# VH-VL binders against q09693r1to98, part 2

Target 1, 98 residues: q09693r1to98
Amino acid sequence: MKILASSTNYVLHNRLSNSQYEDARSKIVNFGGEFTNDAAKADYIFVNYSQINRVRRELRTIGTPLETCVSCKLIVKIDWLNEPKESLTPGNPYVIWH
Below, E stands for the ipSAE of ESMFold2; O stands for the ipSAE of OpenDDE; V2 stands for 0.75 times the mean of E and O plus 0.25 times the DockQ between their complexes.

## First folded at step 1 (VH-VL)

Design Di9 (framework fv_diridavumab)
Fold by ESMFold2-Fast, scan of step 1:
Structure Di9 (fold): chain C 98 residues (1-98), chain A 121 residues (1-121), chain B 111 residues (1-111)
Amino acid sequence: as target 1 above (98 residues)
Amino acid sequence: EVQLVESGAEVKKPGSSVKVSCKASGGTFSSYAISWVRQAPGQGPEWMGGIIPIFGTAKYAPKFQGRVTITADDFAGTVYMELSSLRSEDTAMYYCARSTGYEPYYYMDVWGKGTTVTVSS
Amino acid sequence: QSVLTQPPSVSAAPGQKVTISCSGSSSNIGNNYVSWYQQLPGTAPKLLIYDNNKRPSGIPDRFSGSKSGTSATLGITGLQTGDEANYYCGTWDSSLSAYVVFGGGTKLTVL
C-alpha cells in the first residue's frame, strides 16, 4: 500500500530501541514513504507517545512545525504504522498535532 | 465525546488578576490547540490567545500580549488562562475552545460553557 | 471595532433563504480560510462551517458557505424558528504574525 507516497518522514529515535526504529523505518518504506534526519523537512513526524511530558520537551528541541517547519504537516503516534486503516488527517486518533 | 469544563464564576477588583481553568472530559487535548475567547456583554467574540498543550507553546493576540498568560499541565488535561491588571472592560464571558485548522488556532469545534468574570470596585 | 464586517441584522420568514456576508481584506479573508459560528441566546458559539464551505458532522446541509476575493458568505435555506441566533464569521490575519479575528456578528430574526 502507498498510503505515505510522496512523503518525507522523521522518526523520533531516542525513545525507541534499534529494532523498533528499524521496524518503523521498514513500515514507512513499505507504505511508500522516505526518511529524513531533518525534522524540519518532514511531512510527518512519528513519535512514541507513551510519555507525553518527554515528547513535549523533545519536540520543542527539534523545532515544532508551528515554529520552524512550514512543510511539516502532522505529528503522528508511531503505533499508526501497525494498523494504517485511515489516512493521516486531523480527525485521525493517531494524529497528535496538525 | 469530549467536553470542556471551565472553572466557576469570578468577581475581582480592578488591578487584580484572574486565573480560569479548562479541563477536558471524555477525551484529551493532545491532538488539538486550545484557544481562549472572550465575549463582553452584547459584543462579539474576541480571540485572546491559545496553546498547543503537548508542546507547551502559547500564542497571544497583540491586544493581550503582556497581560495574558496561557499554560497547560504536563499531561495536557488542563489549560489555564491568567489575565492580570484587570479593569472594568475585562468584564466578560471567557470561553476555552478546542482549535484546529491550517493555522492551529483558526477554527474551534468544541467550546466550554464559559466562565463569567466580573471586574467591579 | 471588529476586523471583519458583517451586516448587523437580517430577517426572513420560515422556509425562506437568507445570506449573511462577511467582508475583510487581503491579509485575512483574501488569503485565508473562513469559518462560521452560530450562537443561540445564553449559549457558547457552535461551529457551522470551516475551510470556507465544509460542514462538521451534525450540521445540516441547509447551511452552506462560500468565499470570493476578500468576502465570504453564509447561506441558510429552509429557515426554521430555531435558527434565530447571532452568526459570526472567523478567520486569521497574517499581516505580521497569524492571529484569529471575528466578525461583529449578524442577528438573524425568523418572523
Scores: ipSAE 0.014, ipTM 0.615, lowest interface PAE 8.3, mean pLDDT 80

Design La1 (framework fv_latikafusp; at its last look DockQ between E and O 0.12; V2 from the best seeds 0.00; counts 0 for: pae E 12.6 > 2, placed apart)
Fold by ESMFold2-Fast, scan of step 1:
Structure La1 (fold): chain C 98 residues (1-98), chain A 123 residues (1-123), chain B 108 residues (1-108)
Amino acid sequence: as target 1 above (98 residues)
Amino acid sequence: EVQLVESGGSVVRPGGSLRLSCAASGFTFDDYGMSWVRQVPGKGLEWVSGINWNGGSTRYADAVKGRFTISRDSAKNSLYLQMNSLRAEDTALYYCARDYYDSSGYEDAFDIWGQGTLVTVSS
Amino acid sequence: SYELTQPPSVSVSPGQTARITCSGDALPKQYAYWYQQKPGQAPVLVISEDSKRPSGIPERFSGSSSGTMATLTISGAQVEDEADYYCYSTDSSGNHRVFGGGTKLTVL
């Protein structure tokens, strides 16, 4: 996946364990994209907003963790042209929050 | 039928102003970002300006920044381009284009185009 | 300003593979898209996000991207594929959309 260089970033705080974070990262790589800047933040998973429904589905398969990775974050990159009408605030049905 | 229809193209003198319109039909206009793309007859495509779903974000190509203003009216399902201080280099066919976004992540580019409206800046 | 560079023309015989390149410094980080434009018609998206083929586009069209170069490949080019092809992407800032200068494909 090539991560969008946009003026808008949303941070999704999901309660992932360290192992669930690695599983999510692996699944996102399997979406068929290329990660071009994955070294920017070692504890972060970067995704384009266009992938949000796929990411949400993959995260739901992981389930709730027995322990939480406090530093693990899902960073959603949103292109200014395509910022959605739906909110990325807590409680949005398309977003998983901690 | 999903359709974009441009209008407003005309012959204008250098330094003049012109307002282009694009009427959208067949889809929920406010779900999409929109852009203007121009093409000098016989030459290549050039992105001019874009606007997000509610008009809260706009961007412009360097060649038109400060002279053109993009806007939209959801009640009228219409996109506009106000062109001021027109130059000979602005002569082109102006397309209205819808930016396709699929939250499943499969496509994110212009999928629907109008047929264009011709702007000629001439003495 | 940031530019995407394409060769002005490419010529192939029917059934040969046509390759059209697009070069830009931001392509390592930005997806490339490809549009086909025939005379008197609006552009048609033929490849999205470097390599994805939209519904309805013939399987002979494919795309790839490596480093600063994106490539549109038409395997077994047909006469009806004669058109101008444009790459399209975003600059490194994310603020501007950019089209390449266009490549005229001739199938003779």
Scores: ipSAE 0.497, ipTM 0.779, lowest interface PAE 1.2, mean pLDDT 81
Fold by ESMFold2, look of step 2:
Structure La1 (fold): chain C 98 residues (1-98), chain A 123 residues (1-123), chain B 108 residues (1-108)
Amino acid sequence: as target 1 above (98 residues)
Amino acid sequence: EVQLVESGGSVVRPGGSLRLSCAASGFTFDDYGMSWVRQVPGKGLEWVSGINWNGGSTRYADAVKGRFTISRDSAKNSLYLQMNSLRAEDTALYYCARDYYDSSGYEDAFDIWGQGTLVTVSS
Amino acid sequence: SYELTQPPSVSVSPGQTARITCSGDALPKQYAYWYQQKPGQAPVLVISEDSKRPSGIPERFSGSSSGTMATLTISGAQVEDEADYYCYSTDSSGNHRVFGGGTKLTVL
């Protein structure tokens, strides 16, 4: 029913202020998603990056390389949370990896 | 032991061509964008060209557009710069640098640099 | 045409605070980066995204950006900080990647 129902979601804190991070977390919950502090368990990873290779490096740096995340379906630009009009699919313009 | 090692710099006459190479090691090459940055000895730095992680997007400084071509070879962990129609003002030390440049115009730092290869264009 | 303007030199005594400025019209909308270059060496990134200090960079290095001006600050400058310093950013469109002209920091 809610746009993030049945999903587990992680927010990569890089390039977010603490208030931006908490805002994103609150939006995920309000949209029906579960939040996780473990990127390896997430279905969706929200990031403030446009380039997937930078995200891969940052995930490796925090000890959760993308290749070890068996649940990961999409890496999504964080701005999608501001006005989620289209569902998250590989064709969504905010998706940078699938 | 992250390393970038440039090669191919030489003395060449105006109008000539030269191909620079940069061998990368100690990191996952395909996770990163790459750039060439040049420096006239005793003078400042100038960005020359960049390529994203998979080679799908390339960018060039106005001074080199149409004359230089950047490319990468994932199998060899190598970055290249083909330089054609060389001019005296192309004389510089050419650095290979790792970056996070993408097709969306997002910029990031050049966090790892080689030691450079010297190109001299003189007659 | 778009350029980042730095003073050609800055001099301080050891232990004093050095401030190196970088001016550019696009800086309100773009991140600034700072590189240190010692003679015969490749540049080293000392400040990223206006104010972030990469791992291994001494805490005396800091950065800020306000309006059209970015500033590299070296609090308690040491003789080994003597180097050329370059700011780096893009123009307002994101199409040009530019370095400032460089500032020679002298610590004596």
Scores: ipSAE 0.000, ipTM 0.584, lowest interface PAE 12.6, mean pLDDT 86
Fold by OpenDDE, look of step 2:
Structure La1 (fold): chain C 98 residues (1-98), chain A 123 residues (1-123), chain B 108 residues (1-108)
Amino acid sequence: as target 1 above (98 residues)
Amino acid sequence: EVQLVESGGSVVRPGGSLRLSCAASGFTFDDYGMSWVRQVPGKGLEWVSGINWNGGSTRYADAVKGRFTISRDSAKNSLYLQMNSLRAEDTALYYCARDYYDSSGYEDAFDIWGQGTLVTVSS
Amino acid sequence: SYELTQPPSVSVSPGQTARITCSGDALPKQYAYWYQQKPGQAPVLVISEDSKRPSGIPERFSGSSSGTMATLTISGAQVEDEADYYCYSTDSSGNHRVFGGGTKLTVL
């Protein structure tokens, strides 16, 4: 339960559609986490490490480059290519803390 | 219209090399992982290789590891498969396929396919 | 290597329900996908994520998964549904992408 904890702010940054993004958001909330679209307010950022440059560009677009996120404690790497159906659960082997 | 068009299939001898191409159109190419899937005529489907959206991650079936190389060119909206040390068992119709983006934001399976290009390896 | 097992053939009369099974040890943790392939054509995705029906796929197509078995169900089979059907999934690691051996559906 280390990945998704209560009273912790998460931002999931990927190329998700609006519906997919909301689905992921709901999953995070169901585990007791708090979801935010503002990386500057996040404790952890979920990112596809293979797409880190894209993530950086997107964060820059919203005014909070990844390297300037002073409130972010960790970046969570997610391998989006081969993820099982138990994607956003604690203990997911495709989630790496950085 | 979303479309994938394969090319490059030909007849080659065992031990030879061949490069397949796939031209993508009708969608943002760089948003999707891509794969090659092959099918021996009259037989089943076999996944061959996959590549993520920016080429930073590649995967191969055990049968082709060390011999095949998957790559992509964003500027040309193209996917490639370099096939070296070809064997008779590599004979198949090779499909280019777009990876499926599931409801959880992960890529798996395939939702768009090309018409295929035939590779024949024979002495 | 990881394998998905399908029956080689299934027969159904028009209007009847066809069920095609797919067995795999990793299916409790991995999604199953189903593809339809007609002669001389590329495969078409008919079921995603065990039970989701893509846009454009007739409502008579449905999918389910329980334990180590996924099932494609065609309720009220039509003559045009005659085709080869393949299930697809990955192994437990997600690194090996696998198709089933395929099932030939005959509508008589």
Scores: ipSAE 0.006, ipTM 0.700, lowest interface PAE 10.0, mean pLDDT 81
ESMFold2 (binder alone), look of step 2: mean pLDDT 91; pTM 0.922

Design La10 (framework fv_latikafusp)
Fold by ESMFold2-Fast, scan of step 1:
Structure La10 (fold): chain C 98 residues (1-98), chain A 125 residues (1-125), chain B 108 residues (1-108)
Amino acid sequence: as target 1 above (98 residues)
Amino acid sequence: EVQLVESGGSVVRPGGSLRLSCAASGFTFDDYGMSWVRQVPGKGLEWVSGINWNGGSTRYADAVKGRFTISRDSAKNSLYLQMNSLRAEDTALYYCARESYDFWSGYEDYYMDVWGQGTLVTVSS
Amino acid sequence: SYELTQPPSVSVSPGQTARITCSGDALPKQYAYWYQQKPGQAPVLVISEDSKRPSGIPERFSGSSSGTMATLTISGAQVEDEADYYCYSTDSSGNHRVFGGGTKLTVL
């Protein structure tokens, strides 16, 4: 598993505490993940729910639209005040955890 | 290699204007926010301004708000700082810096990971 | 306005432990970073995210943060560690980048 990391294009805003992100990171690492800055090679893209549409637009801009990436899965971390607005579909696959 | 090269520093009279440039190479320019940081010779570092990856969001230190404008040009891989109404206290070495952050930290903790060598601006009578 | 406060100077003998502190009201929620600057050179990141040591930085450098205070520790300081050290953080809004006033480390 390859995870998109460190790009300012993908996560510009967070509503989560550092401890909540460390929890998410621990869960991802436990699955044997390796970090990558190349969205085209990413198996998973971690994003805060509030940034889903931004990430989708940015991936289209760099030529790797999320909807056409067969190896990409969007990992969304949300809080109780920020419920998903978009339906989960085969064309927009992602994993949500809290 | 990843490199930032500043230019445009000069001697300018108080009330004058000057534009600094920073040429980026060795990385995907549009993936990074950028900052200008200044340092009066022999004194400490002071953050001046920041711009996000596409130029849609800019931030300024209170000391320069309304006088300085940060901008970027993706086609030229370049960062700019337009400095107007210059004052003696603006005399400093101006660094161009690339902003990065740890995706896993959970904060927008943008920090500078690559710095240029700086360009000297002297505001003198 | 948000400020990061550092002592202006710290002096140690070679082989001794140097500790440089940084105080700021946002540090409980924002990471602290540490930059080393030698005369005529651009700053170099020596500690990221409170306690992480970037690749290539000697193991004698370490960082920690508790409450409103972050600390850079150099265990077994060497003469080549003489430099100005700056802590750095964002304010609580995340909109302003803030440097501490700097600490001159002398190893003699």
Scores: ipSAE 0.006, ipTM 0.603, lowest interface PAE 10.3, mean pLDDT 75

Design La11 (framework fv_latikafusp)
Fold by ESMFold2-Fast, scan of step 1:
Structure La11 (fold): chain C 98 residues (1-98), chain A 119 residues (1-119), chain B 108 residues (1-108)
Amino acid sequence: as target 1 above (98 residues)
Amino acid sequence: EVQLVESGGSVVRPGGSLRLSCAASGFTFDDYGMSWVRQVPGKGLEWVSGINWNGGSTRYADAVKGRFTISRDSAKNSLYLQMNSLRAEDTALYYCARDYEEWGYFDYWGQGTLVTVSS
Amino acid sequence: SYELTQPPSVSVSPGQTARITCSGDALPKQYAYWYQQKPGQAPVLVISEDSKRPSGIPERFSGSSSGTMATLTISGAQVEDEADYYCQSADSSGTYVVFGGGTKLTVL
């Protein structure tokens, strides 16, 4: 295991239809992202910072509501410890709105 | 098939300028960061400059900061390096490489274009 | 500035294990990557993120990292593995890409 001081991961919390979610999941996995079924992390897609632009573009192409519902979607920048941060808010360096 | 093809290398005098180009094909160009990496004949690899997916963020090695400018053109799937105030130590084969932002590693490389600065 | 240190050369006989090391103060917090370069050719990524082998790279190639040292291991080296090998990482801030000086592997 390595802790990366300048490396960050993102947690994408997204509520999509079943077909949109499966399409997004497939594309995110192809970008080296992680998806979880853990109840505490339900609806989260984990991506490394280097892949975030690719993830955003792919989600846009499948018609995700990231562009239309700021309150429905959350991209969380994870510290190098690779853990989601529940205390983050818009304007915090660990939160990206769309 | 991912392909990166460099061009523009030439022989120039110290203090001169040169513009390198890299034509990318076989992948979605705008999904990746890009870098220039050089190799002095008979020596090792040296990272020169990097640019993110949309050209909004650029990075430079200290040795070239203020003299070189990296840019990209999404419509042409091309990467550029404008080199000004060239020095003898800039003599090298210049590679175009596909990279990931923040990771700084290169999964595909071009064949390189040779820049010779005569002293 | 920040430097990655590799031995200039390593020699093994065919079938022996080659180990190439890369040392740097930022390696505890930054990934190491390894490239193979044959004469007249562009570098080829053989190990990413300390230990991950890209598709198409033979199983005899492996990588590891511990503390300030990363290691590329070629188990049962083949003659076609003769090449220069470069490690690459980032400085402590992750802003600058840094290459090691390269190691010439001879298999004879």
Scores: ipSAE 0.006, ipTM 0.589, lowest interface PAE 12.1, mean pLDDT 73

Design La2 (framework fv_latikafusp)
Fold by ESMFold2-Fast, scan of step 1:
Structure La2 (fold): chain C 98 residues (1-98), chain A 121 residues (1-121), chain B 108 residues (1-108)
Amino acid sequence: as target 1 above (98 residues)
Amino acid sequence: EVQLVESGGSVVRPGGSLRLSCAASGFTFDDYGMSWVRQVPGKGLEWVSGINWNGGSTRYADAVKGRFTISRDSAKNSLYLQMNSLRAEDTALYYCARDEGYDYWEYFDYWGQGTLVTVSS
Amino acid sequence: SYELTQPPSVSVSPGQTARITCSGDALPKQYAYWYQQKPGQAPVLVISEDSKRPSGIPERFSGSSSGTMATLTISGAQVEDEADYYCYSTDSSGNHRVFGGGTKLTVL
């Protein structure tokens, strides 16, 4: 399983602070996940939820492949990494887009 | 052209209720969070409440928590503020503002002209 | 509760540099934003994310943030810049949006 802590575009990358990014990376590795910056290889994309409406709009505006295929990926609140007991499916409260 | 038009402001007695509305046009309403910001005439700005793009998350300033309810209607491109148990301190011009997000990186980029609420006995 | 502190007024002559400060304990971790408000008008964003000028804002406006203090600078202030200026940020929790008390800029 490959887990992406930020998107491949500038907007999502800039909106995860350095501490959030490093914390997410460490937690993903600790759970046995594989970290990647390539959205095409990722199964999950972790985002700062409070930025999600900006991210959604900006990705659509610049016409990235991620925006056209956002339902192809599970977009997840980064807070899930603090309590990752339930499977990440569309019914999970931490899954924003699918 | 982005436009936000508030309505519903009125004179009301303490303990009364009012519902404010904000009609949005010129942008995709569902792509943005929205907020209410108030200003006592001649005084400063105070954030009141915010709602995310789909209405699933709301936040309130401590001064209004439990009395005010923010909501939105995507079909009407409208934002609402239900104000209950009004107090004299709620007297202010209420602005509707387009909110980039509910984040410490966020800001309000467009504002309406405001609607005046006066709570007086 | 968390506050952003601004001076109540600043006065400069036309062509001089105006500096408006905003102090808050969360500013090392949170972006500052600046709004201009002229009488009878809604606020207008003049600086975003500490130092970024929105499209249409004159280049004489600039912003900076260091430690617990953010500063709005207007180089070569003009009479048309007379307004109330508000800094705006989020508290350390990220849950509350806070405006400074406002600074009345007089260009005389």
Scores: ipSAE 0.006, ipTM 0.576, lowest interface PAE 12.0, mean pLDDT 77

Design La3 (framework fv_latikafusp)
Fold by ESMFold2-Fast, scan of step 1:
Structure La3 (fold): chain C 98 residues (1-98), chain A 119 residues (1-119), chain B 108 residues (1-108)
Amino acid sequence: as target 1 above (98 residues)
Amino acid sequence: EVQLVESGGSVVRPGGSLRLSCAASGFTFDDYGMSWVRQVPGKGLEWVSGINWNGGSTRYADAVKGRFTISRDSAKNSLYLQMNSLRAEDTALYYCARGEDYDWYFDLWGQGTLVTVSS
Amino acid sequence: SYELTQPPSVSVSPGQTARITCSGDALPKQYAYWYQQKPGQAPVLVISEDSKRPSGIPERFSGSSSGTMATLTISGAQVEDEADYYCYSTDSSGNHRVFGGGTKLTVL
């Protein structure tokens, strides 16, 4: 399935193991998504929510405020990639900020 | 000292094989993706191949796919490039390079090892 | 196949501003990086993520990106800035790394 078709995606590697980061990247590509190394250009930013305080600091470092949806960006729990049953919208349980 | 040192470059006949090595030191090798980038003497840079931190994912430029194999050995802090079915156009200086974001960009380069494919 | 296009050469006088461009269809969604290479030496990163200058790189170096074009600017170019400059980025998949063809900067 290409549930991420037509999307540009960024993965914040904060506290992710290298294996988790590569797995997330592989899943995004397998679901039809494009990848970007610039969070400001992403439609979806995937994060490890269990590290929320660290995630907040790192998103500021890359210029993306966690509490503000700019250009309709969505901050998404990385766990969604393990079982992507529905599209990413603000109402999705895995969407943290929008 | 943080450095990468390449070796294995040689003169080889078309159709031959060669293995390049890169010895990493001064940093935690397992934290980084690694790449090979080549340069024909007097010409531009060309990315050849990349490998993620644990060797579970590899990527290749179309020009070398099916002929070259990238691998790594974390216990030896070493990166390798096995080159098979070598062609004249593979003649180049081969650089070992360290990526910060799984090869998004390269912040550390070796001095290169010269491969010449000639009959 | 994805390509990054640079002019083969740019010439400026000492103290003048040099501008080197890099064009590519994925640049709206991918960062551009700039590498400087002097004869007999390995490349050196001079600009990361479109516009960030690494520690140790002179402040006369700056970068920008707009649409499908990234630009490296050297304000007040010096003779020691003579080198080949390469832009570097990834394609839309993020799996293929691409260098531009390189630009030879001459400061005369």
Scores: ipSAE 0.007, ipTM 0.602, lowest interface PAE 11.2, mean pLDDT 81

Design La4 (framework fv_latikafusp)
Fold by ESMFold2-Fast, scan of step 1:
Structure La4 (fold): chain C 98 residues (1-98), chain A 122 residues (1-122), chain B 108 residues (1-108)
Amino acid sequence: as target 1 above (98 residues)
Amino acid sequence: EVQLVESGGSVVRPGGSLRLSCAASGFTFDDYGMSWVRQVPGKGLEWVSGINWNGGSTRYADAVKGRFTISRDSAKNSLYLQMNSLRAEDTALYYCARDLYYGSGSYEFDYWGQGTLVTVSS
Amino acid sequence: SYELTQPPSVSVSPGQTARITCSGDALPKQYAYWYQQKPGQAPVLVISEDSKRPSGIPERFSGSSSGTMATLTISGAQVEDEADYYCYSTDSSGNHRVFGGGTKLTVL
């Protein structure tokens, strides 16, 4: 499945073990996405958070305020990568910001 | 009924300029990206340029970068291609296409217009 | 410049299976799409996202993708399937959309 085709993806390491982080990276690549270590270049940011305000704070800490991120399209809960059935849209229940 | 109607194609001299228009109807224009795709008579398809739903992101094929500008006007449900510094190799039928690129992992062109012919010759 | 490579022509007899291939280094990560174009007409999408058939496209059309190669298959080709077929995808960055050179299908 290439459900992340043509996307550049970032994983926010906070609240993930190293094995969970590498698993997410592997899944992104397997689903057709490109991986980046720079949140400012990402279309989609995957996070282990359910509340957007906590994500906003973490992104400010790493120098990529969500308010000024031109590339950023969606913030997505990391759980979506376990069984991606539907493409990422603002209406997807795993999307916490658009 | 989705419809895309191109206009503005003409015969122009090398180095000249031309603006193409595409009138869209039958769908919510602002929900979709749009692209221009060209075809030299008797030859294959070549993607030219794309624009996202709000005009905030544009992309260009290397062959036209710096010479062509894509834009859109939501109030008029219209897509435009401003072509400057035209060359003989820009001679082609130019298609307007609805572009799913900006959303949901797909990037197909699901609806196309009939095209407008641009001829660059002296 | 990234390129999608197709054979220039494929010939089959009516009722035979036609297979058109498309090769590109980004295809392991990027979807392939297939367009049919008949003379004087705009292209028509016949396969979406490697293998999905849009509504209204006959069941004889199917698609697959494996590694760097995508394949359009027309099982039991009909005379009306005579057309140019183009594969379409993006490069690895997703920033450039790319068409293959096209394959002329002849059903004789």
Scores: ipSAE 0.007, ipTM 0.629, lowest interface PAE 11.7, mean pLDDT 88

Design La5 (framework fv_latikafusp)
Fold by ESMFold2-Fast, scan of step 1:
Structure La5 (fold): chain C 98 residues (1-98), chain A 123 residues (1-123), chain B 108 residues (1-108)
Amino acid sequence: as target 1 above (98 residues)
Amino acid sequence: EVQLVESGGSVVRPGGSLRLSCAASGFTFDDYGMSWVRQVPGKGLEWVSGINWNGGSTRYADAVKGRFTISRDSAKNSLYLQMNSLRAEDTALYYCARGYDFWSGYPDAFDIWGQGTLVTVSS
Amino acid sequence: SYELTQPPSVSVSPGQTARITCSGDALPKQYAYWYQQKPGQAPVLVISEDSKRPSGIPERFSGSSSGTMATLTISGAQVEDEADYYCYSTDSSGNHRVFGGGTKLTVL
């Protein structure tokens, strides 16, 4: 599992408080996830859904893969980290885009 | 004062063509995906077609694929549905609705609807 | 399956709780949305993402989803709530957008 945890990731950096960011980082490490500063290398992009309109616009401008690219990456509500009960697949309700 | 206003509905014979228009106002049109949803009078709702925020992605219900074409014009804040090879089963009130995919606002819902425009395919 | 199943009609007396169900194989993993349609009017979104009430929708409207069934609940139904109600969701692939057949709510 490769997960964005970079300060250059505007999704996490500009849409999460410092405490929310560190909490998410701790949970990802606890689940055995790997961190990357490069969005192109990430398998998952965790987003704050309460700010989804701005997140969506920012992801468009940083060159996120087109919606037809099924193997590119998953955009996931960060709340999944609080109570993960299902694998992150396209059918999971925490997956916003796939 | 967010609104969608449809036009273009008419009576046409089977095999004919018709172009529907939807004028959007009161919101930033280019931030949202748009859809067409139809309803046979007295019957239920059926999703027909959708287009994302920049027109780069379109989807169609199987019943209309190959016959209908959805498009949009940012300069006019307008959505269109070109309907070719019309059949009696295409007779319905056609709604313009805001919503289509993640990149375009609501990923799987329609939050604003127009009043609809009636299309009748009959001889 | 590409089908969402609703009862064709539900009747309650004013002040009673109305419950409208929507069944579909994809609902364990896909959000349900609910639309209200009154005669001669366009549909109005009354419940978003299973349980969220949009701004302007009366507090008596609520939604829930469990397993393959989503439920719209109107607590203390009023005469002005008479309408057709449609559930809406995507199939398990997310590629097809599907409306339920609709439920006519009568309050009398």
Scores: ipSAE 0.034, ipTM 0.713, lowest interface PAE 5.3, mean pLDDT 81

